# Designs tried in a protein design chat: miniprotein binders against q5jf28. Part 26

Target 1, 318 residues: q5jf28
Amino acid sequence: MERERLIKTVEAILRGAGYRVARLDLKGSCFDLVASRLFLLLFIKATVNIDTITEEQAEDLKRLAKFFKASPLIVGLRSKSGELEEGVVYERFGIYALRPETLYDALLNNELPAVFAERGGLYVRINGELLRELREKHGYSVNELAQLLGVSRKSLLNYERGEQAVSLDVAIQLEEIFDEALAEPIDILRAKVEADLNVKPETPLEREVFERLKKLGLGLVKVKKAPFNAISTEDDIRLLTGIDERKTRSTIKRAEMVAEVGRIVNSGGVFILEKTKAEVVSEVPLIPKESLEEVKDADELIELIDKLKKEIKEKLFS

## First folded at step 8 (miniprotein)

Design u85F
Fold by ESMFold2-Fast, scan of step 8:
Structure u85F (fold): chain B 318 residues (1-318), chain A 107 residues (1-107)
Amino acid sequence: as target 1 above (318 residues)
Amino acid sequence: DPELREARDLLSQAITLMHEAVRLLQEGRPEEAADLMTEALHIVQRAIELAQSTGSDDRAIQRLKYAIMLMRLAILIAREGDVDFALELLEWAYELIQEALEILSKS
């Protein structure tokens, strides 16, 4: 229940800030919400304890973020070390993790966090050039300011060069001494991540479908912890691609989720099944695998998808 | 402790305003509900300041700050027309304020 409330809080923050949001109810997914506003796209994993995210979930989250040029975020309440602090950015597997209050401040108050947790301490990156200018303006030598702060001469020089973050205590002392804002904000909304987009399919059916889609000229990005199995691409066209052996309740729920996610990330959806009658669920076509043999290239597959969506609409009104 | 007593009285006042705001939301009057919620919000903020000045339990302060965030979000969500979601957020904010009151009453 705590997790459900966390997810609802994040949804409310995003919607309150004017984002379009899709929320997923899918256990084990690498993200729980995807949100867009203007030029920003966010994939968010909500987990009460940030240490429960798996490496596999983190890799898929980074993969989706890299592919869609989005920022991945983890929103949580605690870690193995206790409650997360407001205004502090944590990290798991290269992904920023923060409290919902921190996200609220960033999105609704335009107040980015500046403090990050590392090696059991709290740290701040500062404007080193401004620090040097303020030190010189106030007539402090390097040794004098280092003594005042309780740091080594070497550390102070590293701070001024921008080569070392300061402890939170030192950051507070610096702002008290100079009465100037020295902290550099952490741009959590434009985080760049690296991920390997070349991941192999895992099941025999996935291998057959991937091989066929690749032969049709589609680029493929495999994901495991999402309501779809792959992102299929050709030029500017993107398809959130599901693969199942047969139509089940799970297939229907995932197709509905794919429709919602696709709306946010400006992508179509399709489910490819071993055995099915061609049909459409929430504007997402479900087609039999054999239909892939009937099309000669990616353009014809897109035409088939569009045709199926149109035929269902016409049947409803004819 | 007069400051802690005042903080608790303020929280009780805020709860009363929140109950009235919930009633207005259920009656399809979201702007009037938002006005009362904004008033309740300012009262909770004042209670936080008083409780912090006495060195009160951080658990109570954290709950009240979270409740304020939920109340602000509920106002925005209600204005978008999602009354059911706004009511869910307010119910949780109410629970957090009650828990904070309980913590403060034991100090």
Scores: ipSAE 0.767, ipTM 0.906, lowest interface PAE 0.7, mean pLDDT 89

Design u85I
Fold by ESMFold2-Fast, scan of step 8:
Structure u85I (fold): chain B 318 residues (1-318), chain A 107 residues (1-107)
Amino acid sequence: as target 1 above (318 residues)
Amino acid sequence: DPELREARDLLSQAITLMHEAVRLLQEGRPEEAADLMTEALHIVQRAIELAQSTGSDDRAIQRLKYAIMLMRLAILIAREGDVDIALELLEWAYELIQEALEILSKS
């Protein structure tokens, strides 16, 4: 299948560049891969057609990126307009979208893209101050250079002030005229996004669990399109928190994913269930909701989690 | 016309080298496979240059560039010991080159 091949290609790019990678197998998730290397952290949504990503998925992806100080990326092959171009950065709901080849060049060739697509055109951000300096040094008036480029005087002034990107054709002409690099690369690996981290719980069980965790002193960041329902935080404590009514195969599968993701983002995991027998899946404890009433603060919750991991480990070797 | 025919001949040569590289990978000989894949890469790059000079279909050119990336990744990943993923990447590269040949033939 085309999508499976795309995901494997992106994983290979990340691994080839020395990233540690966790891959998700979760329908509808806002990301398919999370990868870290040195101080860089990437949350990646891989989709054949970038237009298929929903606004809800994009918002969750931006929340995760903002919380973890990571860069969100969409990697895809086409849009409604046809195949995406190599070296061109597209945008979907405020998230950079690019071809696998563009990611490859950034990570393995240290070659960041500089061209971005907007409403049917290709554009380049340039160093406007340097442009003005070069124009003056070469003796061109604003009108003379504008005429050479085939642009209006107002457009050239906006270029020099950094208020407007130039078309790709204009960028090429400028490089030919001045014989200097004016293009600013797009730092796709350190993209900063804004997102509202104050999203309310949706189900009665989520509301009960969120209220209890808040009383324990934990801050909560709700997500909908991920293998966990929230990120629970207090100082150095970070828990990828799942919430389910009962243990199902889906719960187990998501706990396994939480363990993998947690390894990359340096966070623990826990699943809170309405009714269950305490157990551990891939180092992620599954505990009944009533256990939250037995602890008084976040530190005691961590102690409970650690105790459960120890007890189950002892049973495996007894 | 003659340049497009040369491009197609080059792609056929690359396919032959890739087939032999796959065999070497399956036999646990990743360095020899990498050498053949590197030769195939240079041949595909030459085919891209010829296709571009004649104003050929961008769809064919993009497929060939993607195939080159997959081949480079396959070499790197195979050398790191993950032969299974390397073989999957090469299989897809092979299919992309074949698709490019079909597009160029219809142009």
Scores: ipSAE 0.590, ipTM 0.819, lowest interface PAE 1.2, mean pLDDT 88

Design u85M
Fold by ESMFold2-Fast, scan of step 8:
Structure u85M (fold): chain B 318 residues (1-318), chain A 107 residues (1-107)
Amino acid sequence: as target 1 above (318 residues)
Amino acid sequence: DPELREARDLLSQAITLMHEAVRLLQEGRPEEAADLMTEALHIVQRAIELAQSTGSDDRAIQRLKYAIMLMRLAILIAREGDVDMALELLEWAYELIQEALEILSKS
């Protein structure tokens, strides 16, 4: 239940800050929330212990963030080392991890964090040019200020050049000496990540569907830990694409999630099944694999999806 | 310790106001509930100040700070019309305040 409460807290923070939010209830997913406001898009994984996130989940989260030009975030409460500290940014597999209070401060108080954890210590990046200006204004030589801080001359010069972060202890001493804000904020809301978008299908059905979609002219980005198996692309059109053997309760639930996520990331959805009657769930068409043999190209497939969405709407309201 | 006794008394007062705010939310009166919740927030904040001044257990203080965040969120969410979510946030805030009271009572 602790995890459920954490997810609801994060959702409340996002909604309170004016974000549009879609929440997933999918075990093992690489994200639990996706949120959009103006030009910002966030994919968030909420986990009580940040160390429980697998490398595979992190890789998929970074793939989604890279594809959608979004920021990935992990929100958690503890790690192997104990409780996470408010105002401190941690890192897992190249993704920022932070407490819900830190996210609250960023979104509702416009207060970005500045402290990050690394190798068992706490560090701060500072405005090196401002540090040099303040040092000179107060009449300190490089050696004199280095002595006061208990650091080497080389370290102080690296601080002033912006080439080295200071320890939290040094940051506190600098604040005391100069009575000025020197800390550089960490822009957790605009993090950029790199990921390999070329991942191969894993199941026989997935391989067949991928090969057919590629022959129709669609670009494909494979994901494993999401309510869909791939993102299919044709120019500026995006389809969150699910693949299943047959329609199950799980298929319906994932189609509903795909519809919700799609609204936030401005993408359509489709499920391709080995055996099914063509139908629509929450504006997401479920079509049999054989329908892919009946269309000649990506444009015709998109037309089929649009036609199915319109037909079921008319049936419901006629 | 008089300061810890005062902090515990304040937290008990906050819980009473939270119960009344919950009742108002259930009756469809979110603005009145928000007013009471704001009063409860100020009381919890005062309790934190007293607990910190005595060098109290940081675990209690962290729970109370989290409870304040949940209460602030509950007010915003209730005003958006999502009474069910606001009530869930307040229930967790209530539990955190009770846990903090238990920690403070053992110090």
Scores: ipSAE 0.760, ipTM 0.903, lowest interface PAE 0.7, mean pLDDT 89

Design u85W
Fold by ESMFold2-Fast, scan of step 8:
Structure u85W (fold): chain B 318 residues (1-318), chain A 107 residues (1-107)
Amino acid sequence: as target 1 above (318 residues)
Amino acid sequence: DPELREARDLLSQAITLMHEAVRLLQEGRPEEAADLMTEALHIVQRAIELAQSTGSDDRAIQRLKYAIMLMRLAILIAREGDVDWALELLEWAYELIQEALEILSKS
């Protein structure tokens, strides 16, 4: 599959660059890879055609990025307009989208992209203040430089004020005239996004579990397109929280993914089930909803989770 | 056309070396395989330079650049001991070089 090859390529790029990586195998998820290195945290959605990303997936990806102070990124190969170009940053629902070669250059060659695609053209953001200084140093009037570039006087003034990006052709001409780097790189590894973290639970079981967790003093961030249903948080406590009616193969697979993701984002995991006996999957406890009534606050819930992990481990090895 | 013909000949040489590198990886000789992959990579890079100098099809150039990235990653992964993953990356690089050859032959 082309998509599977793409995901493996992105994972190889991240590992080659020294990132710790967790990969998800979850259809419809808002991300496929999460990676950390030093102070950088990346949530990456890999898709062959960037147009297949849904608005719902994009919103969840931005929610995760905002909550974890991470950068969201789409890595893809084409769009409806054809193959994506290396070195060019595209956009999908407010998220940067780029080729794996562009990510490789950023991470392994320390070469950030500077060109972005918008409304069928290629553009570059330039240091307008530096442009003005170079123009004045070389003795060009606004009109003279505008004429050389084939742009209007108003456009040149907007470039110098930082109010307008230049076309790729103009950016090339400017660097040829002044023999100076004017292009501002796009920091794809530290992208900041806006998202509403206040999303309501959808199912009756989710509403009941959310209400119980809130009574324990936990804040909740709902996510739909991930291996967990919510992030539960209070002070230093962070739990990737899954919610299911009963244990299924899907529950086990998602618990395993939650364990891997949690390792990268420094968060615990727990699954709350309507019908279950307490057990642990890959360090992630699966507990019945009724267990939430046995604890008084968030700290006591963490104690229960830790105790369960120890008790089941000891019994399995005795 | 002589430069384009040379580029195609170089790509054929790179494919031969990559095939030999695959055999070495399968035999548990990843360092020797990495040496051949590095040689193949330099040959593909030379082919790109020649193709670019003739104003060749950007689709072919883009595929070859992707193949080089995959080959570099395969060398890294193979040296770290994940032979199966390195083989998958190399097989995809091989397919991209073949696609580039087809594009260059029809342009």
Scores: ipSAE 0.653, ipTM 0.852, lowest interface PAE 1.1, mean pLDDT 88

Design u85Y
Fold by ESMFold2-Fast, scan of step 8:
Formats: structure tokens, sequence, C-alpha cells
Structure u85Y (fold): chain B 318 residues (1-318), chain A 107 residues (1-107)
């Protein structure tokens, strides 16, 4: 229940901030929400304890974020060390993790966090040039201010050069001394991540389908912890691609999720099955793998997808 | 502690306003509900300030801050026409305020 409430809270924050949102109900998925507004795109994993995120989930989340030029975020309430603090940015496998209140402040109050947790402490990046200017205007020497703060001369010089973050205690003390905002905000909404987009297919069917799609000129980005198996891409073409042996209730549910995700990330969807009659679920075609041999390139595959989507619309008006 | 007693009294007042706001939402009057909820929000915020000044349990403060967020979100969601979702958010906010009251009463 706590997890369900967390996900609903995050969805409400995104909706309240004017984002278009799609939610997934998929066990083990690397994300639970995807949201867009104007040029911002967010893939969000919501989990009560941020330490429960697996490395595999984190890798897929970063892979999706890198491909779609989106920001990945983890929203949670606690870690093994206890409750997460409001206004503090944590990290898990290279992904920012924060409380829902912190996300609320960023999206609805235009207040980005400035404090980050690292190596068991809390730290702040500061405007070093402004620090030096304020120190000089108040008549403090480097040694005098360093002694007042309880830091080394070398550390203070590194702070002024922007080469070292200060502890939260030092940041607070600096604000008390100078009565000025020195903290640099952390842009959690435009985080860039690195990920390996070259991942091999896992099953014999996946290998066969990948080879057929590559023959059509499509590049493939494999993911495991999502409602689709790959993103098929060529120039301006993007397809969230599902692969299954046969149509099951799981296939239908995932196709519905692919339709919703595709709407947010501006991508089409298709499910390629070993055995099926061509049909459409929530505007996502389900086609037999043999259909890939009937088209000569990626453009014809898109034409087939569009044709199938049009056919279902026409049937709704008969 | 007189300040802590005042904080608890304020939270009880906020609960009363929230209950009336819920009734207005159920009657299809979201703008009137928003006005009462905004008043309740300011009262909860004042209670937080008083509780913090007395060095109260951080668990209570964290619950109240989360409740304020849920109340603000409920107003926005209700204005978008999703009254059922807004009511769910307000139910969670109510539970958090009650939990905070219990914590503050035992400190």
Amino acid sequence: as target 1 above (318 residues)
Amino acid sequence: DPELREARDLLSQAITLMHEAVRLLQEGRPEEAADLMTEALHIVQRAIELAQSTGSDDRAIQRLKYAIMLMRLAILIAREGDVDYALELLEWAYELIQEALEILSKS
C-alpha cells in the first residue's frame, strides 16, 4: 500500500505541474511513470526504499533515458540509513534519487534542490567566485575565513575555485556570515546519463526477430525491464517493439502499456509474434514474424503498421 | 509546552476545515472546497512552525509536510475535474495529520 500511495503521489505531482503522464503496472519494470511537458521528458522509478532498485533496472532506466534524451529519476522515501531528507538529492547506480516533496518543489514551486548526499555526509556546491568576492568585501583573509569555518586554507581556496563542494554545516555557516545565497542548484530535471545501448537479444525468438528487423535497416536498443523488448530505430522512425511466442493476456496488457508510453515519448508500437493473426490492441499492431518478410524496408513496415491502425478505425464506424 | 498545545489545537482546526472541504468536493463545489483547503493549509503550516520551535519529533513534522503537499495536489487535481483522485489524496492527508497528532501528543 505504501508503494501504491507513493506512485499515486508522484503521478499527482506530475499532473499538477502540467505534465502528460503514463503509468505502468508491470512487475519488475525499470520505470513506473513516464512524463512529458514541452521539451522535458522524465522516466521515473518509484520505490519506497531506494536500495531495492536492482542494477539491472537501473541500467535499463539509464538506457531508456539516454535513447530518448530524457532524465531518469528515482523517487523514494527511505534507504537503509533511514528516511530520505526533503531537499536532499541521493544517488543510486548513477541515478538521482529524491523524496516526492523534493520533486513537488522542483516542478510546482520552481525550487531545485541544492544539497546532495555523498559518502555518508551532506554537501553543497557553491558559487566559488561569489564566495571570494564576499570574503574580500567583508575584509576576511583566506586564513581568517578558513579558521572561522574550521576548514583548511587549501579547502577554502578549492571552494572559491569551484573545485570542491562544502559540507552542509559550512554552507549554513557561510550564509550566516555573508547573508547571501551561495548554493548552486542541482538540475534534476535535465540529468544526463551514460549507458551502453548495445545489448544482445536473450531468446531464440528475440534473436530471429532482431535479425529480421536489422535486415529491414532498423537499429535496435534492447531492454529487459520494460513492457517492450526493444526500441527499433532508423532516422526518424521509432518503434517500441514487443516480442512474444503467442498472444496472451500479458501480451495484451503490455501492448496497452506500449500505446500509453508511445503517446508520451512520441513513438509507435508493434508486437511481433511467432504465431498470430494480424490484429490491433490499443492502436498497437500484433503481427506474425512472417510479415517482416513481406516488407522490404523500415518505411514499408511503418506503412503496414499505419494500414492496420486505419483498418481498425474503419471497423469502429461500420 | 504551550506552543505544542497550540500546534495540536491548530491541527484539530485544520481537520475540521478539511472535513468540510471534502463535503463540498462531494457536492460538486471544488472552488469553495479549494478556499477551505487553502485555509486549512495555512493552519497546518503554522502548526509545523510551532512544533519545530519546540524541537518536536521529526517524524511528526515530516508527516505534516507530506500532508500539505497532498492537500495542494488535491486542490489542483479537483480543479482538473478528477474529484475521486482528489478525495483519495485528501484521505491520505487526513491519516498523516492524525498520525502526527498522535506523535505530538506522546512527546
Scores: ipSAE 0.705, ipTM 0.886, lowest interface PAE 1.1, mean pLDDT 89

Design u88D
Fold by ESMFold2-Fast, scan of step 8:
Structure u88D (fold): chain B 318 residues (1-318), chain A 107 residues (1-107)
Amino acid sequence: as target 1 above (318 residues)
Amino acid sequence: DPELREARDLLSQAITLMHEAVRLLQEGRPEEAADLMTEALHIVQRAIELAQSTGSDDRAIQRLKYAIMLMRLAILIAREGDVDLALDLLEWAYELIQEALEILSKS
């Protein structure tokens, strides 16, 4: 219940800020929301305790973010150390983690956070060049200012060079002494991440489908913790691709989720099943894997998908 | 502490206004609901100021601040036409205010 409420809060923050949002109800997924506005695209994992996110979920989240040129975010309320603090950016597996209030301030108040948590302390990146200029203008030597702040001479020099973050206490002292904003904001909405996009399929059916899609000229990015198994791509073609042995309630729900996600990330969807009658769920075709043997290239696959979508619409309006 | 008693009384008033706002939302009257939610919001903000001035439990203050965010979001979402989501947000805000009231009552 707390998790559901957190997800709804994040959805409301995004929608309140003018984002288009797709929300997923999929246990174990690497993301719970995907949101777009203008040139910004966000993949968000909402979890009450940020320590519960697995490395596998984090890697998939970074893969999706890298592929779609999006920013990944974790939104949560606590960690093993207790409640997360407002205005503080935490990190899990290379992904920024923050409170809903911090996201609210960033999106609705245009107030980016500047404080980050590291090694049990709170730190701030400062404008080191400005710090040096202010120190010199006020007539402080390096040793004098270091003594006043209670830091080493070497630390102060590193602060001025931009090579070391200051503690929150030091950041507060500096801004009180100089009466100038020295803190550098953390751009949580444009985070760049690295991820390996070349992950191998795991099941026999996935291997067979991947091989056939590759023969059609499609590149593939495999994901495990999402409502789809892969992203199939060739030039302007992008398909959120699901793979299942048979049609189940789970298949139908995931196809509905793929339709919603696809709308936000401007991608089509398709589900490839071991055996099924061709049909369409929420604009997402479900096709038997044998259909892949009947098409010659990626363009023909798209034609098949478009034909199936059109035939269903015409049948409903006949 | 007279300040804490006043804060608790204010929170009880806010809860009453929120119940009325919920009724208006269910009746398809989101602008009137937003007006009452805005009034409740100001009352909760005043309760936060009184509680902070007495050095009250940060857990209560954190809950009230989160409730204010939920109330602000509920107003925006209700005006967007999503009554169900707005009601969900207000229900959680209501529970957070009740929890804060309980914490403050133990002070």
Scores: ipSAE 0.789, ipTM 0.915, lowest interface PAE 0.5, mean pLDDT 89

Design u88L
Fold by ESMFold2-Fast, scan of step 8:
Structure u88L (fold): chain B 318 residues (1-318), chain A 107 residues (1-107)
Amino acid sequence: as target 1 above (318 residues)
Amino acid sequence: DPELREARDLLSQAITLMHEAVRLLQEGRPEEAADLMTEALHIVQRAIELAQSTGSDDRAIQRLKYAIMLMRLAILIAREGDVDLALLLLEWAYELIQEALEILSKS
């Protein structure tokens, strides 16, 4: 129940800030919400305890974020160490993790966080050049300011060079001494992550489908913890691609999620099944694997998808 | 402590306004509900200021701040016409205010 409340709260924050939002109801998914506004795209994993996110989920989340040039975020309330603090950015497997209040401040108040947690302490990156200018303007030597702050001369020089973050206590002291904003905000909305996009398919069916799609000229980015198995891409063509042995309730639910996600990330959807009758669920065609043999390239696959959508629509109204 | 007593009285007033806002939302009157929620939000904010000045339990203050966020979101969501989500947000804000009031009453 607490998780449901958290997800609804995050959805409300995004919608209140003017984002278009799609929510996933998929256990084990690497993200629960995807949101877009203007040029910003966010993939969000909402979890009460940030330590529950798995490495596999984190890798898939970073992979999706890298492919779509989006920012991945974890929104949570706690860790093993206790409640997360408002205004503090935590990290889990290379992904920023923060409280709903921190996201609210960033999106609705234009107040980015500046404090990050590391090795049990709280730290702040500061504008080192501005620090040096303010120190010189106020007539402090390096030794004098270091003594006033209770830090070493070497640390102060590293702060001024931008080579070392300061403790939260030092950051507060500096802004009090100089009456000037020195903290560098953490741009949580434009986080750049690294991930390997060349992950191999794992199941026999996935290998066969990937091979056929590659022969059509499509590049493929495999994901496991999402409502789709791959992103199929060629130039401006993008398809959130599901792969399943047969149509189940899960397949239908995932196709509905793919339709919603696709709307936000400007991508089509398709499910390729080993055994099925051609059908469309929420604008997402479910086609038998044999249908891939009927097309010569990516453009023809799109034509097949469009034709199926039209045929099903005509049947519904006849 | 007179400031803590005033904070508790303010929170009770906010709860009453929130109940009325819920009724208005259920009756299809979201604009009037948003006005009452805005009034309740200002009252809770005043209660936070008074509670902080008395050195009150941080657990109570954190709950009230979270409730403020939920109330602000409920106002925005209600104005967009999503009554169901606005009602859920208000219900959760109400629970947090009640928990904070209990903490403040036992301190």
Scores: ipSAE 0.766, ipTM 0.905, lowest interface PAE 0.7, mean pLDDT 89

Design u88M
Fold by ESMFold2-Fast, scan of step 8:
Structure u88M (fold): chain B 318 residues (1-318), chain A 107 residues (1-107)
Amino acid sequence: as target 1 above (318 residues)
Amino acid sequence: DPELREARDLLSQAITLMHEAVRLLQEGRPEEAADLMTEALHIVQRAIELAQSTGSDDRAIQRLKYAIMLMRLAILIAREGDVDLALMLLEWAYELIQEALEILSKS
């Protein structure tokens, strides 16, 4: 229940801020919400304890974020060390992690966080050039200000050069002394991540389908912890691609999720199955893998997808 | 501690207003519910200020801050017509305020 409430709270924050939102109800997924507004795209993993996210989930989240040029975020309430603090940015596997209140402030109050947690405490990056200007304007020598703050001369010089973050206590003291905002905000909504997009398929069926799609000219980004197995792409073509041996309730549920996610990330969807008759679930076609041999390139695959979607729509109004 | 006593009394007042807001939402009166939620929200904010001045348990303060966010979201979501989501947010805010009140009562 606590996790469900957290996810609904994050959805409410996004909707309140004017984002279009799709939610996934998929156990083990690397994200629970995807949200878009104007040119911003967010992939969000909601977990009560941020230490619950696995390295595999984090890697897939970063792959999706890198491919879609989106920001990945973890939203949670606590860690193994206790409750997360509002206004503090944490990190797990290279992904920013923060409380719902911090996301609320960023999206509805236009107040980005500035404090980050790192081994040994809470820290703030400051505008070092502005610090130097303010120190000189107020007539402090380097040694005088360093002594007032309880830091070494070398530390203060590193602060002014922008080479070292200050402790939260020092940041507070600096803003009190100079009566000026020195903290540099952390742009959690435009975070860039690094990820390897060249991950190999794991199952024999995935390997076979990947080879067939590659022969059609499609590039492929493999993911494990999502309602689809890969993103298939060529030029402006983008397909969230599911792969299953047969149609099951799980297949239908994931196809519905793929349709919702696809609307937010401006991508089509398709499920490729070992054995099935062609059909459509929530505008996502389910096709047998043999159909990939019947089309000569990516454009014909898109034509097949569009034809199937149209045929179902026409039958509904007969 | 007079300030802590005042904070507890304020939280009890906020809970009463939130009960009324829930009834109004269920009756299809979201604007009146939003007005009561706004009043309750200001009262909870005052309680936070008083609790912080006494050096109260951070767990209580964090719960109250979360409750304020949930209440603000409930107002926005209710006005957009999603009564079910607004009620869920408001119920969770209510529970957090009760938990905070219990924590503060032990201090």
Scores: ipSAE 0.680, ipTM 0.863, lowest interface PAE 0.8, mean pLDDT 89

Design u88Q
Fold by ESMFold2-Fast, scan of step 8:
Structure u88Q (fold): chain B 318 residues (1-318), chain A 107 residues (1-107)
Amino acid sequence: as target 1 above (318 residues)
Amino acid sequence: DPELREARDLLSQAITLMHEAVRLLQEGRPEEAADLMTEALHIVQRAIELAQSTGSDDRAIQRLKYAIMLMRLAILIAREGDVDLALQLLEWAYELIQEALEILSKS
């Protein structure tokens, strides 16, 4: 229940800020919400305790974010250390983690956070050039200001060079001394992440389907913790690609999720099954793997997908 | 102390306004509900300021801030026509204010 309330709160924040949102309910998924607005795209994992996120989930989330040029975010309420603080950015496997209130302030109040948590402390990145200018205008020597702040001379020089973040206590003291905003905001909505996009398929069926798609000229980005197994790409073509041995209730639910996610990330969807009759679920075709042998290239695959969608629409109005 | 007593009284007033706002939303009167919610928001914010000035429990303060966010979202979501989600958000805000009241009452 706490998790459900958290996810609905995050969805409301995104919708209230004018984002188009797709929610998925998939156990073990690397994300729970995907949202777009203008040029921004966000993949969000919502979890009550941010420590429950696995490294595998984090890696897949970063892969999706890198591929779609999106920002990954974790929204949560606590960690092993206790409740997360408003306005504080935490980190889990290289992904920003923050409270719903912090996301609300960023999206609806245009107020980005400036404080980040690291190794049990709270820190702030500051405008070092402005710090030096203010120090000189107020007539403080490096030694004098370092003494006032309770820091070393070397630390103060590193602050002024922008090479070291200050503790929250020092940031507060600087505000009191200079009566100026020195804190640099953390752009949580445009976070850039690095991920290895060259992950190999793990199952025999997945390997076979990947080989067939590659023969059609498609590049592949494998993911495991999502409603699809890969993103298939060539030029302007993007397909959220599911792979299953047969059609199950799980296949249908994931196809529905793929349809919803695809609308937000401007991508098509397809499920490739070892054995099935060609059909469509929520605009997502389910096709047998042998159909991949019947098409020459990626363009013909898209034509097949479009043909299947049209045939079903025509039958509905017959 | 007097400030904590005032903060608790303000939160009780906010709860009353929120109950009335919920009623108005259920009756299809979202703008009147929004007016009451806005009044309740100002009251909760005043209660936060008073509680903070006394060094009150951060758990209570965090709950009240979350409740304000939920109330703000409920107004926006209701105006977009999603009354069901707006009512859910208001119910959770109500629970958080009640929990904050309990925490502050132990002080």
Scores: ipSAE 0.693, ipTM 0.871, lowest interface PAE 0.7, mean pLDDT 89

